# Designs tried in a protein design chat: VHH binders against Phosphopantothenate--cysteine ligase 2. Part 13

Target 1, 323 residues: Phosphopantothenate--cysteine ligase 2, of Oryza sativa subsp. japonica (Rice) (q0j7n5)
Amino acid sequence: MAADPTTGGGEAESFFRAAPPLRDQDRVAGDLADFVARHSGSGGGGRLAGVVCVTSGGTTVPLEQRCVRYIDNFSSGQRGAASTEYFLKAGYAVIFIYRRGSKQPYCRFLPEDSFLDLFELGEESDIQVPESHAAVVKTAIRNYRKAIDEGLLLKLPFTTIFEYLQLLQMVGTAMNCLGRQGMFYLAAAVSDFYVPWESMAKHKIESASGPLNMQLNQVPKMLFILRKQWAPSAFCVSFKLETDPDILLQKAEAALRKYGMNVVVANELANYKDVVVMVTSNGRTTVRRPSKEDDVEEQLIDLLVEMHSEHIMQLNQDVHKLT

## First folded at step 1 (VHH)

Design g11 (framework vhh_5j56_2)
Fold by ESMFold2-Fast, scan of step 1:
Structure g11 (fold): chain B 323 residues (1-323), chain A 128 residues (1-128)
Amino acid sequence: as target 1 above (323 residues)
Amino acid sequence: QVQLVESGGGLVQPGGSLRLSCVASGFTFSYTRDYAIGWFRQAPGKEREGLSSISTSGWGSTSYSDSVKGRFTISRDNAKNTVYLQMNSLKPEDTAVYYCAATPGYSLYFEQRSYDYWGQGTQVTVSS
């Protein structure tokens, strides 16, 4: 029900009422309120370029309330993790909504499945990092600790579509007070369909001789609600991923118009690490990484920071014209 | 080999206007490879201060220091590999050597240490 904002809003309310309670909701609400308050004014020890919510990784759709089976909308989290690093470098505070187990900022180059390969034992059984990896590990520790200790990075984990949308609502409404200083960078792979929590099997689905009948509902279109209700002055960036280049650009343009996005970043699954196309109301900009050793996210974030600065400056220009 | 060459400096009366040019060589302004070009100035006996910056890519986003906002305008001509600083309503306190600086990516005008390449400077004198 993406065509009518009124019906979409009612579906969103029904979704949130029927959703399972968010784990650690009060802790998340407190951490989020403190983070936003810290960055809502110049009293926090410096002027920020802005505050960005980065969503990263893929949502799961549980099939059972006591979940053993789920539908996974897989994403490594590479885009969101890399982008978070570049936003922090650009002087942003970052709220990082991420899929548990997905790529983390500053840890993209660390072995995920062979963590112990980072270490070796010395002659006295002391733990050491081999010199070949020491520089990467030290840089990761320094950058991560700086971001956390200076209160510039808030990490909010999710697994399910329910957790994701509950976190997005909480962050969206909390960031509304930031006005044009707020940015949403919506790189998470979000499920299109879900099984309503109350209609789920409470226990493991057993094998049966007959067909399985599952009721799948459409996930409410939260992009429109975010843009029109939760944070209407924020700079909003969404992503479109397709296998067909012609369809990709058509879908990106349609999403820009339909959901009121400032930018749609379009890319193909086959080459998403190499090239992206930024689609705006004023045209298209192709961003390519210079080499295989570079991140496309570096140039992408630089351009988005420029566009966001212009979005903020529109308010400043209006204020100056009044005076 | 990246080089920046400033021009357009000179003597001007208070309230007058002047346009500075910065020609870049050794790299090309493009929409797929970002460079930030900034203008800085230094008066005798004072610290170097940032005035304005512009990206060579995408939207050509600009930033200005409070001391020049509303009086100075930065612009780019990618075909000529040139950045301009249009200076209006000049005051005696605008007297300084003006420097053009460049760095890959976006940089704020207050962070001179973020700029990798610097021009030799051009003198601007605002007096009677």
Scores: ipSAE 0.000, ipTM 0.124, lowest interface PAE 18.8, mean pLDDT 79

Design g12 (framework vhh_lunsekimig_d3)
Fold by ESMFold2-Fast, scan of step 1:
Structure g12 (fold): chain B 323 residues (1-323), chain A 121 residues (1-121)
Amino acid sequence: as target 1 above (323 residues)
Amino acid sequence: EVQLVESGGGVVQPGGSLRLSCAASGFTFSIYALYWYRQAAGIERELIASISPGGSTNYVDSVKGRFTISRDNSENTMYLQMNSLRAEDTGLYYCARLYPGFYTERGYDYWGQGTLVTVSS
């Protein structure tokens, strides 16, 4: 059944009510309240450029309550992990909502399937990092530890679409008090359809004799709810990935208008590591990495940080609302 | 140096009361959420109560209505008032300041030494 795109709120409320309980929900709520309070700029604080929520990796749609089968919206998490490093470098505090197993900030240099190849046994069987990797590993440890110890990085893991949307709601609601200081960088690959938890099989799906019929519901449009209810004054960046370059920019411009995004970052699958296009109400800006050794995210984040600074300092802007 | 020191444990009869204290030092007490955990023999350590910087409280179902967590930011001390104690409340009670989020699973968590509560029939 087609979702009503004009309301969204009733569908979102129904989705959250029917969703499975989020593990450690009370701890997550406490951690978020602590993190936001630390960075709200009260008293002598406010040394930060802003607070950003980065979403990263792909959601899964479980097909059973005891999940052995799922639909995966695959994403490596490269964009979100790299962007988190550059936001931290730019003076932001980062809430990193990420898919378990996806790329992590400062750990993008790790081999995917050969973690132990980073180490060797020295004399007396001590663990050593080869000289060729030692400098990179030490820099990663220093940067990561600084971000953690100074309370600048809060990592919130998800696997399923249910966990992802529950975390996004909690973070969006918690960040509302930051007003224009808040930023959402929505780089996660999010499922369009799901199986409702309450209608889901509790055990492995088995079919030996006939077609598998499964009812999929449309995921509520959470970008709409984020702009309308959770964080209406925040600076919002969303992503569009397409295989067809001819429709990519049209879809990006449509999403900008429909969901009230401040920026839509348009990526073509064939060259997403090399080139992105930022689409705003003021036009299009193409960002290219200078070489294959560079991250496109470095220039992208620098430009977004400038735009966010302008958003914070504008006193005569109309209230950005969705219909 | 972050330090948490529990006190107030002891032996009580069923239906009795105890007040536990957690004295904190080495950090800005008022901005951190704080936690009480319990570890009984043969059972993994369990979160029983939490208190946010703003004073919001949460409890495990088994202690709701019987235990009250509170904090005194001027004294850098957190309390657990335990009423109507039952045999199953017996255990080591730990005060904790947990590092926010899931980027480190307990790597930056700070724990006290524990205080023993024994509810004897």
Scores: ipSAE 0.000, ipTM 0.151, lowest interface PAE 16.5, mean pLDDT 79

Design g13 (framework vhh_podentamig1)
Fold by ESMFold2-Fast, scan of step 1:
Parts: sequence; structure tokens; C-alpha cells
Structure g13 (fold): chain B 323 residues (1-323), chain A 119 residues (1-119)
Amino acid sequence: as target 1 above (323 residues)
Amino acid sequence: EVQLVESGGGLVQPGRSLTLSCAASGFTFSWYAYGWYRQAPGKQRELVAAISKGSTLYADSVKGRFTISRDNAKNSIYLQMNSLRPEDTALYYCATGQYLYPSTEFDYWGQGTQVTVSS
């Protein structure tokens, strides 16, 4: 027949139907709706820049329903955290979907494993921050509090592939009303395979002698569904990481076409902090940080903001012409 | 073009050992996760073992008997099968998927290698 087994719609529906319930789903939905409404044109004037969903960190694939063992797609979250800071600086509101324990915006330079080293006890056992850290900590607090208090940053945590894709579906669907003002910056490292929740053995702990059958299924192609169903007018940025420079750009160009991305950001593991290549339908742009003291994300985000502004202006010009 | 080529299958007697090999080409080997699946006559395909950069996973039916390993220098994945049983008889497939970043649909499969355990 004419049926296309690669459509992905039925696979996505099966995935979400079989997935474990997302903790605090109703609260997340409410927070998300409020956040999107605040930054739409109807919600008190809205924003000139835009709203971006940044995904950050790596997903895990649980192997057991009680999550004793899992496969981890490791990512520090450096790119997503840094990019979130620059999007906020550029006048964006940011929905930050992040792996629990990954790098956070404004905290990238702070000790992670030795957080108590940030503090000391004074003569009356009062808690103090030494001057050696005070400037960095104060700047982090000021920037973080401003973003939260002004309703510019919404943080949504995940650990598993199930939580990640459930959050991405909710955010994608909620941001659809923003049309071209929405941007997706998909920097999370996402698992290609998963163990279906219902296929995990329920009798593992009580089983007298029975072996467990584990099945790895392919994760549904959510980037395709995001472009076709959830937020078709949004500006979409995805990432491609390779160790082989000869195939990197070919793969980035293929991904641009295959998933309908506006931009694919390509980088090599060896120099990912120093240089990235932005791949678009109009060609390639290489972005290099000026020094090791700088973030490559600063120039990368500036260029993406310009491209997104053009994307938004096209829609505004069309609407202005019709009215 | 990503290619996976399985080898090492054959006919073996119960209780013996066999090593399957999977040779990978056309991509950056070290960045991918790999799995061994099997499909017995009249049954659906099932996972046997998987390996990523930092983790391994085994079906309970093969835990303690099978060991998956990788050789990044040779772009190869191995499945060491010990204490083979008639129920291990199946066509064994090597599969790969990229474990980093969401923009790829890598999920490549080899053509399979037959393992028959019988006297």
C-alpha cells in the first residue's frame, strides 16, 4: 500500500501513550502557559526579541522501572547554559529544559563539586562569601534573580528520555501560538535508543528463576514532529557533533534538509569551545571565539538573533501589508 | 555511507563458545552506541547486549554468559558467547545509533549472522 513506515506520527503516539506519567505535569503545564502568555503580544505588550526554548545536558535511558541502571548520554550542559545567558542578554525570554545536575546559567564558573568552598564562617558563625569569590557570586545572583523576578527564565528539569520528550512536546505545543517569534535551540544530547517502559520486567524482584527480556526501541524522531506538528513556524536550531572534520559539514547539511531545521550548528569535539560552523540554506558561517577568555556562544547567539529577527520581520511585513 | 558487517556465526554444540564480530565503516566509530539483537524463527527481534562509551547492558537471558566489547582502533564490536544453549539459536544483528545530539537518524543495521546451537 501507500503507507509510509517513516512518518513517525504513530511511533510518537505509541511512545507518549506508553511512557510513565510526567511528575507534576499539571503544574508544568500551568507554569508554561503563564510564561508563554506573558511574552505573547496579547499578554501585556509582549517582547520585541522573542521566546526561545533551550535544551541542555544529556538524557538517560532507564533500564528498569525503578531506575537502578541506565544508559547515559553525557553532556556537561556548557553550551545550553552559556547560550541561555546570551539569549537573556539579547532580550529573549528563555524556557530552559535541562538535565538535572548539568551546568546552569550564570553558575558555569562556580565550584560545582565543592560548593561549600564558596562560603566561610565569620566570628559569630555567620555565613560569608570570601572576597576571592564575591564578585562572581554577586554577579551570578544579580543576573539570576533579575531573570527569574522579571519572568524571563523558566527552568524545566529532566533526567530520563521520557521526561525530556514529554517536556519538549509540552513546550513545543505551548509555543506554537508564538508563531515565528518562537525559537528552538536544541543543544541537549538525546538518546537514539530506549527501553519501552512497559517492556521493563515487572517481576524482576520476585521472579523465582525467570530471565528478563530487554528490548531497545528506536526513539521516535521528535525533531521532525516538532517541525511538522508542534511548532511549524518557529525558528529551529539543532546541533551536530563529530570527531571527523571531513564528514561533519556533509552530515550537518543532510540534517538541515532531513529535519527542516533553519540552522544546524556543527562542531568538532577537539575544538567545540573555540569554533563552530553555522550551516543554513544560504551557506556556512564559521564562528570563532576571539580568545580563550571568551565564549564562542556570544558571537553564535548574536548571529542567531539576527537570523531570527529576519525570520520574524518577514512575517511582520506580510501582516503589515495585509492590514 | 554507514555499513555494519557481522561475522563469526556458525553451527556449534551446546555448552560451547562462539565470538561474533561486527566491522563498522563510513562514520566516526567512537561516537556511536552499538547493540546486538537476535531473531529466532517465528519470534520477534530482541536485544541481547548493548555498549556505549561508558556503559554495557545485557538481556537477563544472557547475563553472565555473554560479554559485549568494543575496539575503537579496529572499528569493531564483539559479542563473546559462552555456555551456548539451543534457545540461543537465532540470526544475530549488529546495530548502531548516535548517542549524542538529536539531529540524526543513525539507527543502522547489519544483514545478520546465523548462530545455530545443536548437536
Scores: ipSAE 0.000, ipTM 0.130, lowest interface PAE 18.6, mean pLDDT 77

Design g14 (framework vhh_7xy4_2)
Fold by ESMFold2-Fast, scan of step 1:
Structure g14 (fold): chain B 323 residues (1-323), chain A 121 residues (1-121)
Amino acid sequence: as target 1 above (323 residues)
Amino acid sequence: QLQLVESGGGLVQPGGSLRLSCAASGFTFSKYAMAWVRQPHGKGLEYIATISWSGSYTYYSDSVKGRFTISRDNAKNTLYLQMNSLKPEDTAMYYCATEPGYLYRSDFDYKGQGTQVTVSS
């Protein structure tokens, strides 16, 4: 709940204090600080549209400290990966928080289990790409290398709910200095329940120990903390996915008001590739892909970019009226 | 209560043009995306075009892209569809809607009879 202090900062602080240490925390902190500092001037000459944090893929909940068993909130990462490409095309710098093994920007054309089929051996045993795929692969490499080499894409991997929330806190806090130039695009499938680290079995759960009984705690409401403490001026986009369309819009409108989101993107599981509904305080906008060969994310990102621009400009107009 | 009233249909020869209108009432028109859908006699619903709440973004089905133009006048609470280079295959009852996703999954519930477009030689 947004108004309940026990689901706010105090519960979130307890979660982070009890969580296992994040891998490479100091390197992540350094890379993140450098990335934000590089872009905090919001585009020398107005060339950068903004900085967006895109979350992508699904979190896992480990059941053991030396983890063999998980509860997995599966997501392919298609939406986050595609959206990252369109944000980069629109002139954004992107912090991409992603589930290890999920779809990557510019690599969505790759077959799931056929990596080596992309290559053949040429003269002198050099590696070559077959002529039939050369143009697509070259375009992907050029776009990816440009984004990385120009410091426009920072990739931060996670697997567990603990890693995900630790990264979200670090990114949210680091992006606070960007004010309204910051955007959060929260497309990751996030666990609602978890097993506290300190209450977990240290070794593999054994069936010979009797029936498996698990006590799950509710994950703290980090969207509320993000909006109220970590990055209060940022443009925030969250997602709602439902199988029942009648419930979907009611839940999206409730989430918009409850968490102070700028936009809630509503998707039905049956047609999420074809159509989305953007819910704002100003109304609803339905976005549909023109054909099955198009990405719905292209039109969605174009609309979000315009809304974000208005969000930035509204503050500037208000300041000019006061001065 | 939401009400949508379509008009502007009629009989036209192949290659001709028509402009459809939809008058909206009972909701804040300027805050909602709008769509045109059609239903040929005895067949299912077919999506035609969508326009964003501001009017800045438009989307079209492949069958009408380059021939039809969707637009809106938020001051007049009116949605339009300009139809050019009409073909016999465009013959259908035309409806406007606020939630086109629902029309693909279930029957629609809005006030209106649609407007008939007939293209014949």
Scores: ipSAE 0.000, ipTM 0.179, lowest interface PAE 16.9, mean pLDDT 79

Design g2 (framework vhh_lunsekimig_d3)
Fold by ESMFold2-Fast, scan of step 1:
Parts: sequence; structure tokens; C-alpha cells
Structure g2 (fold): chain B 323 residues (1-323), chain A 122 residues (1-122)
Amino acid sequence: as target 1 above (323 residues)
Amino acid sequence: EVQLVESGGGVVQPGGSLRLSCAASGFTFSRYALYWYRQAAGIERELIASISSGGYTNYVDSVKGRFTISRDNSENTMYLQMNSLRAEDTGLYYCAKGYSYGFRTPLYFDYWGQGTLVTVSS
């Protein structure tokens, strides 16, 4: 069912006030401040295309304060990881907010259950990468190390909905000083409902005790708050996943208007690796990968970079270059 | 001010070849997807080929395997190599920039210049 957007402030304040403290908050705040400062100002290297926050993977909702059980919004993190690679290639600095255990940039070729198959022992028991994999591994290492060593990639991990939203607030607020140079690429699968921390069972729920009675509250609509309070000048991209293609574009268009997004990327669960539709106030654009060996994200990021460049150069984001 | 100037058209026999060029100015060429459109007499303008900023190409089915789109970012120029030309390929060829990818006609970009005329003899 459709839910009305909140005013933002009241519901968000209540959520953050009641949330458990973010682990390593001071370290995260320091790393984030240093990263944003490095890429701010007219003197900050001069040739950077922009700074993008990419969110990736799925959030969990813990059911107990001493957590054994949780509800998981599963996502492999494939889209966020691939998109981060293409943003870096396009000359962006990237803040990568990711679910622990999800796909990482430059590591999408790694087997999930067969990590040791990437290695073999040489004649002197030296650890080696087989020649068949050596080129892709070397390229991954070089690209990853370059991004980290040049201060172009900042990785911020989360697991729970509480951690995710606290990180998003911190990053959104920190990126506000970048104005139109900032972009949000919100590809994480975010829980719609959660159990308030203060109302959770302190210990494992006993199965033999009969039916589970859980208080589920709606997660505040943070996209609205991002747009109104945290980073109002940033270029914002959100994602809409739908099983029914007939209503997908209608829902994407509604989300564009409701949350004030610059772009909504709409995709069907059945073909999300092959095709996406970009929905903007100016119309709809279909992006298809040419073959199964290609990434749809390469073309998607190319188009978003073009749109973001126009956003940076426009005096008003409502200005259209129609003839 | 965005400017796109087409050249390379001419008269050619069926089965012949032509190379069209589109010289661009007034925008950061390397960051934009670029398109070739064709307009035949009495027919609406149609998208023939596209090339993304990353170099990915798409073609309308009737020209696949015969036409090749390419770009030279250092020279701010886009090309269309046309081989095995047919009478149906006759028309004015326009280049365009925009925010679309693939074969949909966008509502928010213009065609610049007079186009370049390609005539395939009967």
C-alpha cells in the first residue's frame, strides 16, 4: 500500500533519538570529514567530476537487542559495486556505504563459495594465481589500490537499518557543503518496517512460547529528509524494483515526484542485469546492455554523469533545454 | 551554444559506401551520447545509430552489419561508415546530442545544421 510521506523532521528525530549508538561513530565522522574536505573547494585538484555517495546491499532489521534473529532485505550488492567502478572511471570520488558481506568494487569476479580456487601452490609451495585468472586479479588490485591510495574511495560498512540510516544522515549532512557537485546514488535495498530498539526483546525469542508478537513501525522516509534537510542541492538518484512491469513506470514516476528525486532508475526483478529505465521530469530513457558480457551499469553511469554535469551547470534545475 | 555540422553525403550506386562526419562544438563532447538520425521524403525522422560517452553502440535493425558509428573525442567528431547502401537508405542525415540512450526519440534535444544528403541511385 502507498504511505504518505512524513513531514520528515518529527519522525526522523524520533528514529535517531531511539536508535542504538553507531559503532565507531567518531572514527567514521573523522574519516568522512577528511574525505569531503579533500574534495571540496575550487582548489581541490580542479578536475574531479563530482563526489557521489553510493549505497549498496540490503539492510537487516534485528528482532532482539542481543541479536540472534533478524529480517533481511537481501541484495547481493552487484549494482552498487559495479556502479562504483564506473563512477571512479568517470573521475568521481566515491563514498561507498555498503552492507557487510555484499559485493565489493573490483571483486565481482570472486567466487562466493570457492575463494581458494583463485590460488594454487607453485613448485616451492609459493602461493600463486593461475595464469587464467592472473590478468583480471592484477587489474582489480591496481584499480582498487589506486582508488584507495589516491583518496578517491571511502568505504563505510553497515549491517542494520539503524546503522544504515545513521550513516546516510552523516554522509548527507557532510556532503551538503558540496552543493550541486554532490550526487546520491541510492541502490541499497532498505527495510520498510523495523522493530524499535527500546521495545525489542533483550534475549532470544523462545519458539515454544507460542505466536510471535512483534511491534513493527514504519521506517521514516529518509529520501524526503535527504532532499529537504540534509543535501537540498545534490543530484539524487533512487531505485525502484518491481515484479509487475505494467505498474513499474507508474510507481517510478510517483516516487520521482513524491521524494523530489532527479532520477528514478526503474527495473524489473526478472531482468535487472539486462535493462533499466531512467525516469526524469523530462521523460523516460531505456538502457540495455549490448550482450551478457557487458554491464548495464556502464551505460547507466555514463548517462547519469551527463545529467549531473547539466545539473552542475544549470542556474535552476527546472530549466529545460527544449527548442 | 551547441553546434553540430554534418558532412560527407553524396550520390552513390546501390552497394556503394559513404562516410559521414559530424563536427561538434559548444559542449563537452566526451561526456555526451551522440546520435545519427535519417529523414526520407514524406517520412518522420528516425534514429539510425547511437554511441554512448563510453563508446557503446546501437543500431536500428535495417542497418545492423552495414553501418558503423564511431567517435573521436580528441577531434570532437562523430562518424557514420555506411556500407552496402540500398535505395531505402536515401535521405537527409542529421547528428544530435541528448540524454537518451537507445532508439527512442527524445523530446528534449534538437537537430543542428542542415543535415547531409545521401542519395542511393534508384
Scores: ipSAE 0.000, ipTM 0.158, lowest interface PAE 19.8, mean pLDDT 79

Design g3 (framework vhh_podentamig1)
Fold by ESMFold2-Fast, scan of step 1:
Parts: structure tokens; C-alpha cells; sequence
Structure g3 (fold): chain B 323 residues (1-323), chain A 120 residues (1-120)
């Protein structure tokens, strides 16, 4: 292509250079490196189906450096949390990049904002779980502890678009060594526009100061950078949400081609819990939950796991043809 | 209305098997964990078995004899009881914690119970 400065990844480099430092970056880097090394095959252990990065929840765009106001791309994190459970069940190790306060794996049936309701004080002020609640809490603890203790779940929290993209870059780069065994499941609701850190007000914007005039910059195309630079051999799944079903498939197919995704999961806002359409270069597959009580994610993850297995085996087929 | 209804109880001889069923209505069944509890005359209610998303838990007294399962398509929970003993005689309850739309505080949902009597 043409030597256009805007197409060479220079916008992404400029974004990361100007971004505020990621909190606990060195600890995150160490934990991530250890997690990836454990699951690269050289780290021992059992046979894994793969390693997947699941992104979950919505990003915020801060409007001030000492943030009181922000723009929020709201997402409950339900899809990412549910999908993480099914990936773990399918034999994957999961790196869970999540919005602080969003739904957590294995905790979807627990009260998310009612922590103390899970406990009571006994006669001698011992902390107890009421017998009527014990089964639910014990099941949640067992599932969560198993995933953590077996080193199969790494949780990396974010709040801002800056934190999210910094984590995605770190995870993408670290997972590159896994080649085709790596998968990205990009279910987070990501901001399209942001206020550059250096351009932000340092203090709270006051309404009495007159009309608010804000100029937003477009967030660099990180799906393109992930696919072309950070993890070019990984199996990549992205999401498209639309209110208009007539343009949903057109937009999904455009995103598939433009960003080099293996799968784009298309869902309509009106029925996002009931049905999704997987769009690939080979066509489209509709996934419907059997009832309102089922998770659409169960069948979705089963199909994605099969497709990922095929993606991994393509290398072996090529080697077989050459030998 | 949120409801749990148990069935399948009855009189059975020692060493035989019995299957209890619990039918749920009025809420999103697949989202919640469920437990089977029992209460014998003059004794406290105790947890027998629990099931969540792929995980099960059993009381030591029934481990290896009882199996809990769920069918999300039928909105039902089952307790398969093998090698029944006289001490298994009790009223058996199905229970869950229900979270209403927009509610962060659970409500305990209990069935009415089904009687299991192990005797010749």
C-alpha cells in the first residue's frame, strides 16, 4: 500500500507513548509471562485445547486527568463471563481482561453488589454462611478456586480505554509465542473516540464555566494491529452489535475483511441473548439458545472451539503435504 | 410467581432406588444453583446435594449413593437416590436463591417438600 503515515501503525505508537502509565505494569507483565510460559507446552502439565484471551465489559473515556467525568461504553460483562466458564470447561486456559465491577466467571448467580448478604455472624461472632445459602456459595467457591489453583484463569482488570489497550497490547504480544494455539475473544465494548491524556483538563470541569466544548480523537484501529503485528497466527473473534438487522451482516462481513478476523459474531440489540450469527470467510452460522433459560454462549463456544481446532491443524496438514 | 415443586417421593424398601424431581417456574432457571435438603422428624434441616454450572456437592452421608442432576430444557432438578437406608427417611426439599430483575438481594425459594419413607 501507499506510504501514508496514518497507515503504518504510527497512530498506535503515538497513542501508547502518550498514554498514562499502566498501574502495576511490572507485576502484570510478570504474571502474564509466567501464565503464558506455563501453557506454551514447554511448561509441562496436561494437554490443553488452547489459550484464549477473553475481553469483557465496557471501557471508559476519562474527560479529566483527575477523573470526575467520563464517557462510558456500558456492558454488563455477561457474555465474557459466561464464555470464560465454557472455555474453561472445554479445556482452555483463559486470560480474562475485564472491566472492574463487571460480571465475573462462576459468580453470575451470586449477588454482585450484596457481598455481606452471603454471611452472618454466629453466637461467638464467627463468620458463617447461612445453611440456606451454603450450597450456592460452596459451588461458586469450588469452581473459582479450581480454575485459579490449577493456574487456568488469569484475571486482568481495567477501567479506562488507556488501561484496556495497554493490557491488550501486553497480552497480544505475550501470546504471540503460542502461534495458532492462541485465541482472542474480543467481547469488550470498546470506545471509538477518546480525549488525549495531554489535552485533558487537570481538574474537574465546572458547569458554571460556560458551554462545554470537547474535541474527541478517534481511537487507533487496534484490531488491525493485533492481527498484523502483535499475534498474526492467533485465531481472532470479534463482535458487532447493531440495532438495524439489515446492515448487521454487511457490517460484520466488512469487519471480517478489514481487520482479518477469523470470526465476527454479529448480534442484534433486540435479541442479543437469544441468537447470534457467526460470520466467517466460508459463510454464516446462526446460533440460537434452545430456551430462555439456556446460555447462547454454550453452543457458541462449542462451535468456536471446533473452528479453532481446525485452525491449529492447518499447520499439520501443510507439513504433511510437504513431507 | 417464582415456584419450586417437588415430586417422586413415596414408600420404598431398604436397598432400593428412588428418583426425586423438582420443577421450577417463574424465573430464569439455568442462571441459578439448586440444592436438595432433607428434614427428618425432630431433627434439623440438612443439605443433601447441590448443583451449579458443571459442579456438584454431596453430604458425606450420601456420597456415592445419591446423584444430583439438572435439565435446563425442562427447568428441572433431579436427585437419584440409590441403596436407600431407613435413616434416609425424611421430607425432601428443593431450594434455590432467586435474584429478581434489577435486584442484588437474593430471595430464598423453597418447595413444599416430598416425603421419602424407607421401610418394609
Amino acid sequence: as target 1 above (323 residues)
Amino acid sequence: EVQLVESGGGLVQPGRSLTLSCAASGFTFSRYAYGWYRQAPGKQRELVAAISYGSTLYADSVKGRFTISRDNAKNSIYLQMNSLRPEDTALYYCATKYYGSGSFYPMDVWGQGTQVTVSS
Scores: ipSAE 0.000, ipTM 0.099, lowest interface PAE 21.7, mean pLDDT 77

Design g4 (framework vhh_7xy4_2)
Fold by ESMFold2-Fast, scan of step 1:
Structure g4 (fold): chain B 323 residues (1-323), chain A 122 residues (1-122)
Amino acid sequence: as target 1 above (323 residues)
Amino acid sequence: QLQLVESGGGLVQPGGSLRLSCAASGFTFSSYWMAWVRQPHGKGLEYIATISGSGGRTYYSDSVKGRFTISRDNAKNTLYLQMNSLKPEDTAMYYCAKSYYDILTGYPFDYKGQGTQVTVSS
């Protein structure tokens, strides 16, 4: 007697039972419950286009419980950060699950790693922003503060695969009450393999007299669990990144069928900033940025917003016929 | 069977205006992004404008921004391109295109109609 192999439920439950406790879990749960309740359509304030969970950046796989060594599935977070800006512009509330240190919404065009270069001292030793950056920084502050203060952006940080999957489970289950108004935009680069927490060394791995021996397990099939258990009515977008263009579309189509996604966004590593292909059960749509100064995410998000609106209206089709 | 039929092309003088139409059939028109693309004689295909299924979102190439307006009438299954302040450089065969593009074949669109010729000349 085991869980259905096609759902992966037993593997997922085992993973979560064995995972380390999420730091500040109760605070995260409270913030998330408040955010979802505010946007569940029972509030008297304006109509939202929808609520989207955007995942962004790359997960790490720790090799030790007191982490000194890890395997990094690195991603800059460009896709998720840019997409979050366009979802907010489109009238969405956004739950932003992000890798600590990855690109942030409204900060993608600010200097990286040069925090003090954002500022200079004026003649009266006052802190000011250099004229060359002043307009960009002011716009970033205004947009960011508006999103936070109006309760339209909730930021949830992760570093490890354990934190990522724990946050995804919490957000997925919390968003279930939104039904078709919920969207998942799964742009994070997620590790395929991990070291089980209970089997890890508690301290730094030493150069022993013998070879390093560690058990690597496959990460459970979370896309199945998201679709089957956590949020079955939500609009789900996943990403497929490939170096070989000849097999990219075949792999994207296979992922669409295997995991029951509404859209798989296919990218080549070499040009993912310039062009994407959206794969659906109805076929393929290519999106290209007009120039290197433009974001491919602008047109991508507009297309996804329109598809999501159609998805929401499918359930209410009979109600619309009555009007 | 999927069909796109363009009309409204012709000879116009520089600074003139022209309105192109595209009659669509054989698919759920309102469910698809539509585009106008053009091909000048002896040159490659050039993207001009795209419009969302609902008509709520539009994008334009820099060469036509502020001069051309893309629109659609979903009740009539018709796509339009209003062209103002026409220049000799706008001379091309204009095609209505459905939103499927195949990067691997080098085409900017999956399906296009027969086209309508626009000539801007004195």
Scores: ipSAE 0.000, ipTM 0.156, lowest interface PAE 17.2, mean pLDDT 79

Design g5 (framework vhh_8h5u_2)
Fold by ESMFold2-Fast, scan of step 1:
Structure g5 (fold): chain B 323 residues (1-323), chain A 123 residues (1-123)
Amino acid sequence: as target 1 above (323 residues)
Amino acid sequence: EVQVVESGGGLVQPGGSLRLSCAASGFTFSSRYYAMGWYRQAPGNQHERVAIIYSGGSTNYPDSVKGRFTISRDNAKNTGYLQMNSLKSEDTAVYYCAKGYSSGWYKTLFDYWGQGTQVTVSS
């Protein structure tokens, strides 16, 4: 039952023991078990390029158990949503761990804040989609329903850091049986600090009470736990976002070594939609979108798919070399 | 040694009933994250999940067995059960018990599989 303290497992175990129970945990576990079993080579899975867990959007840190106030690591979810579309196009099955309210695959261009502008009323009060939006809506519906109906997309929602890390643990451990065929694409904006759930029961924020005093604990280093304990053979991709390009590349290279990532995708806040740098043990590759109408994710995913294929092949070559 | 062992398989007539047991040893549940399932495979067919039970007691079944099969568990004994009623010739298969998914970081989902128990439904 005891975690290895030298790997940070003791901190992770303490976090999970103290965390509130995950909402709909039994349904999530069932959906996840079915999805993994379907794609683990049992069910004609030899036709898939792989199985990828994509994390998307930002986590929140609740300041009290009833969640009236929180700290938000805001992210639109654009990276994860777009990448999910391209992974599906590349022949992957995708487990999409996403922040509630963030961008969804195939829906990125739909007017979320102006939802009613997507519709108009006819003379008899019938609901219609304006011709200007009809093509986009039809394409979104077609692609989304195909992915869901063919069992290629599993969506797992989160809001808080507690929900996010519980889902990541469940998915990480479930995907371990996939070995090198598994990929983690960790694009979510994850909180570095949190308020322990148990301490929130006693620490109530009161109106006009003077200075707000709170104790923040560091969130356990889940990238390290994922790599060392939950899914050690999987292909792992993490993200670094910075305003200073010189610091960005240094942090990306440090994260690659520290957390044992296969790829660190480095991007600047100012131009993250236009260009990213893939950092690997073999060097750096700059990926740029060809035009403002293109997604940088299309080329990024193509390159990651190629690297993942090589990662899978390395296992086969090693087995043949040893035998 | 962590192990799961199935028992209760055998020959039964169409419309009959069987109760399968899955005894686990050397493994302790984390009550928050554990899962247990039953899978089957007949020669020439792809394997399929026929039942799963989650830590909170929720269960799931495919349409082929829904209403006929019931999964249950005894967490203190680390033992699972599959009650099979109204058996059909199509239910003939080797049935496997799978257990895992405790605290996550030291156990993976269904990383402990039994060797299987044969169920034959024929007159």
Scores: ipSAE 0.000, ipTM 0.105, lowest interface PAE 21.5, mean pLDDT 77

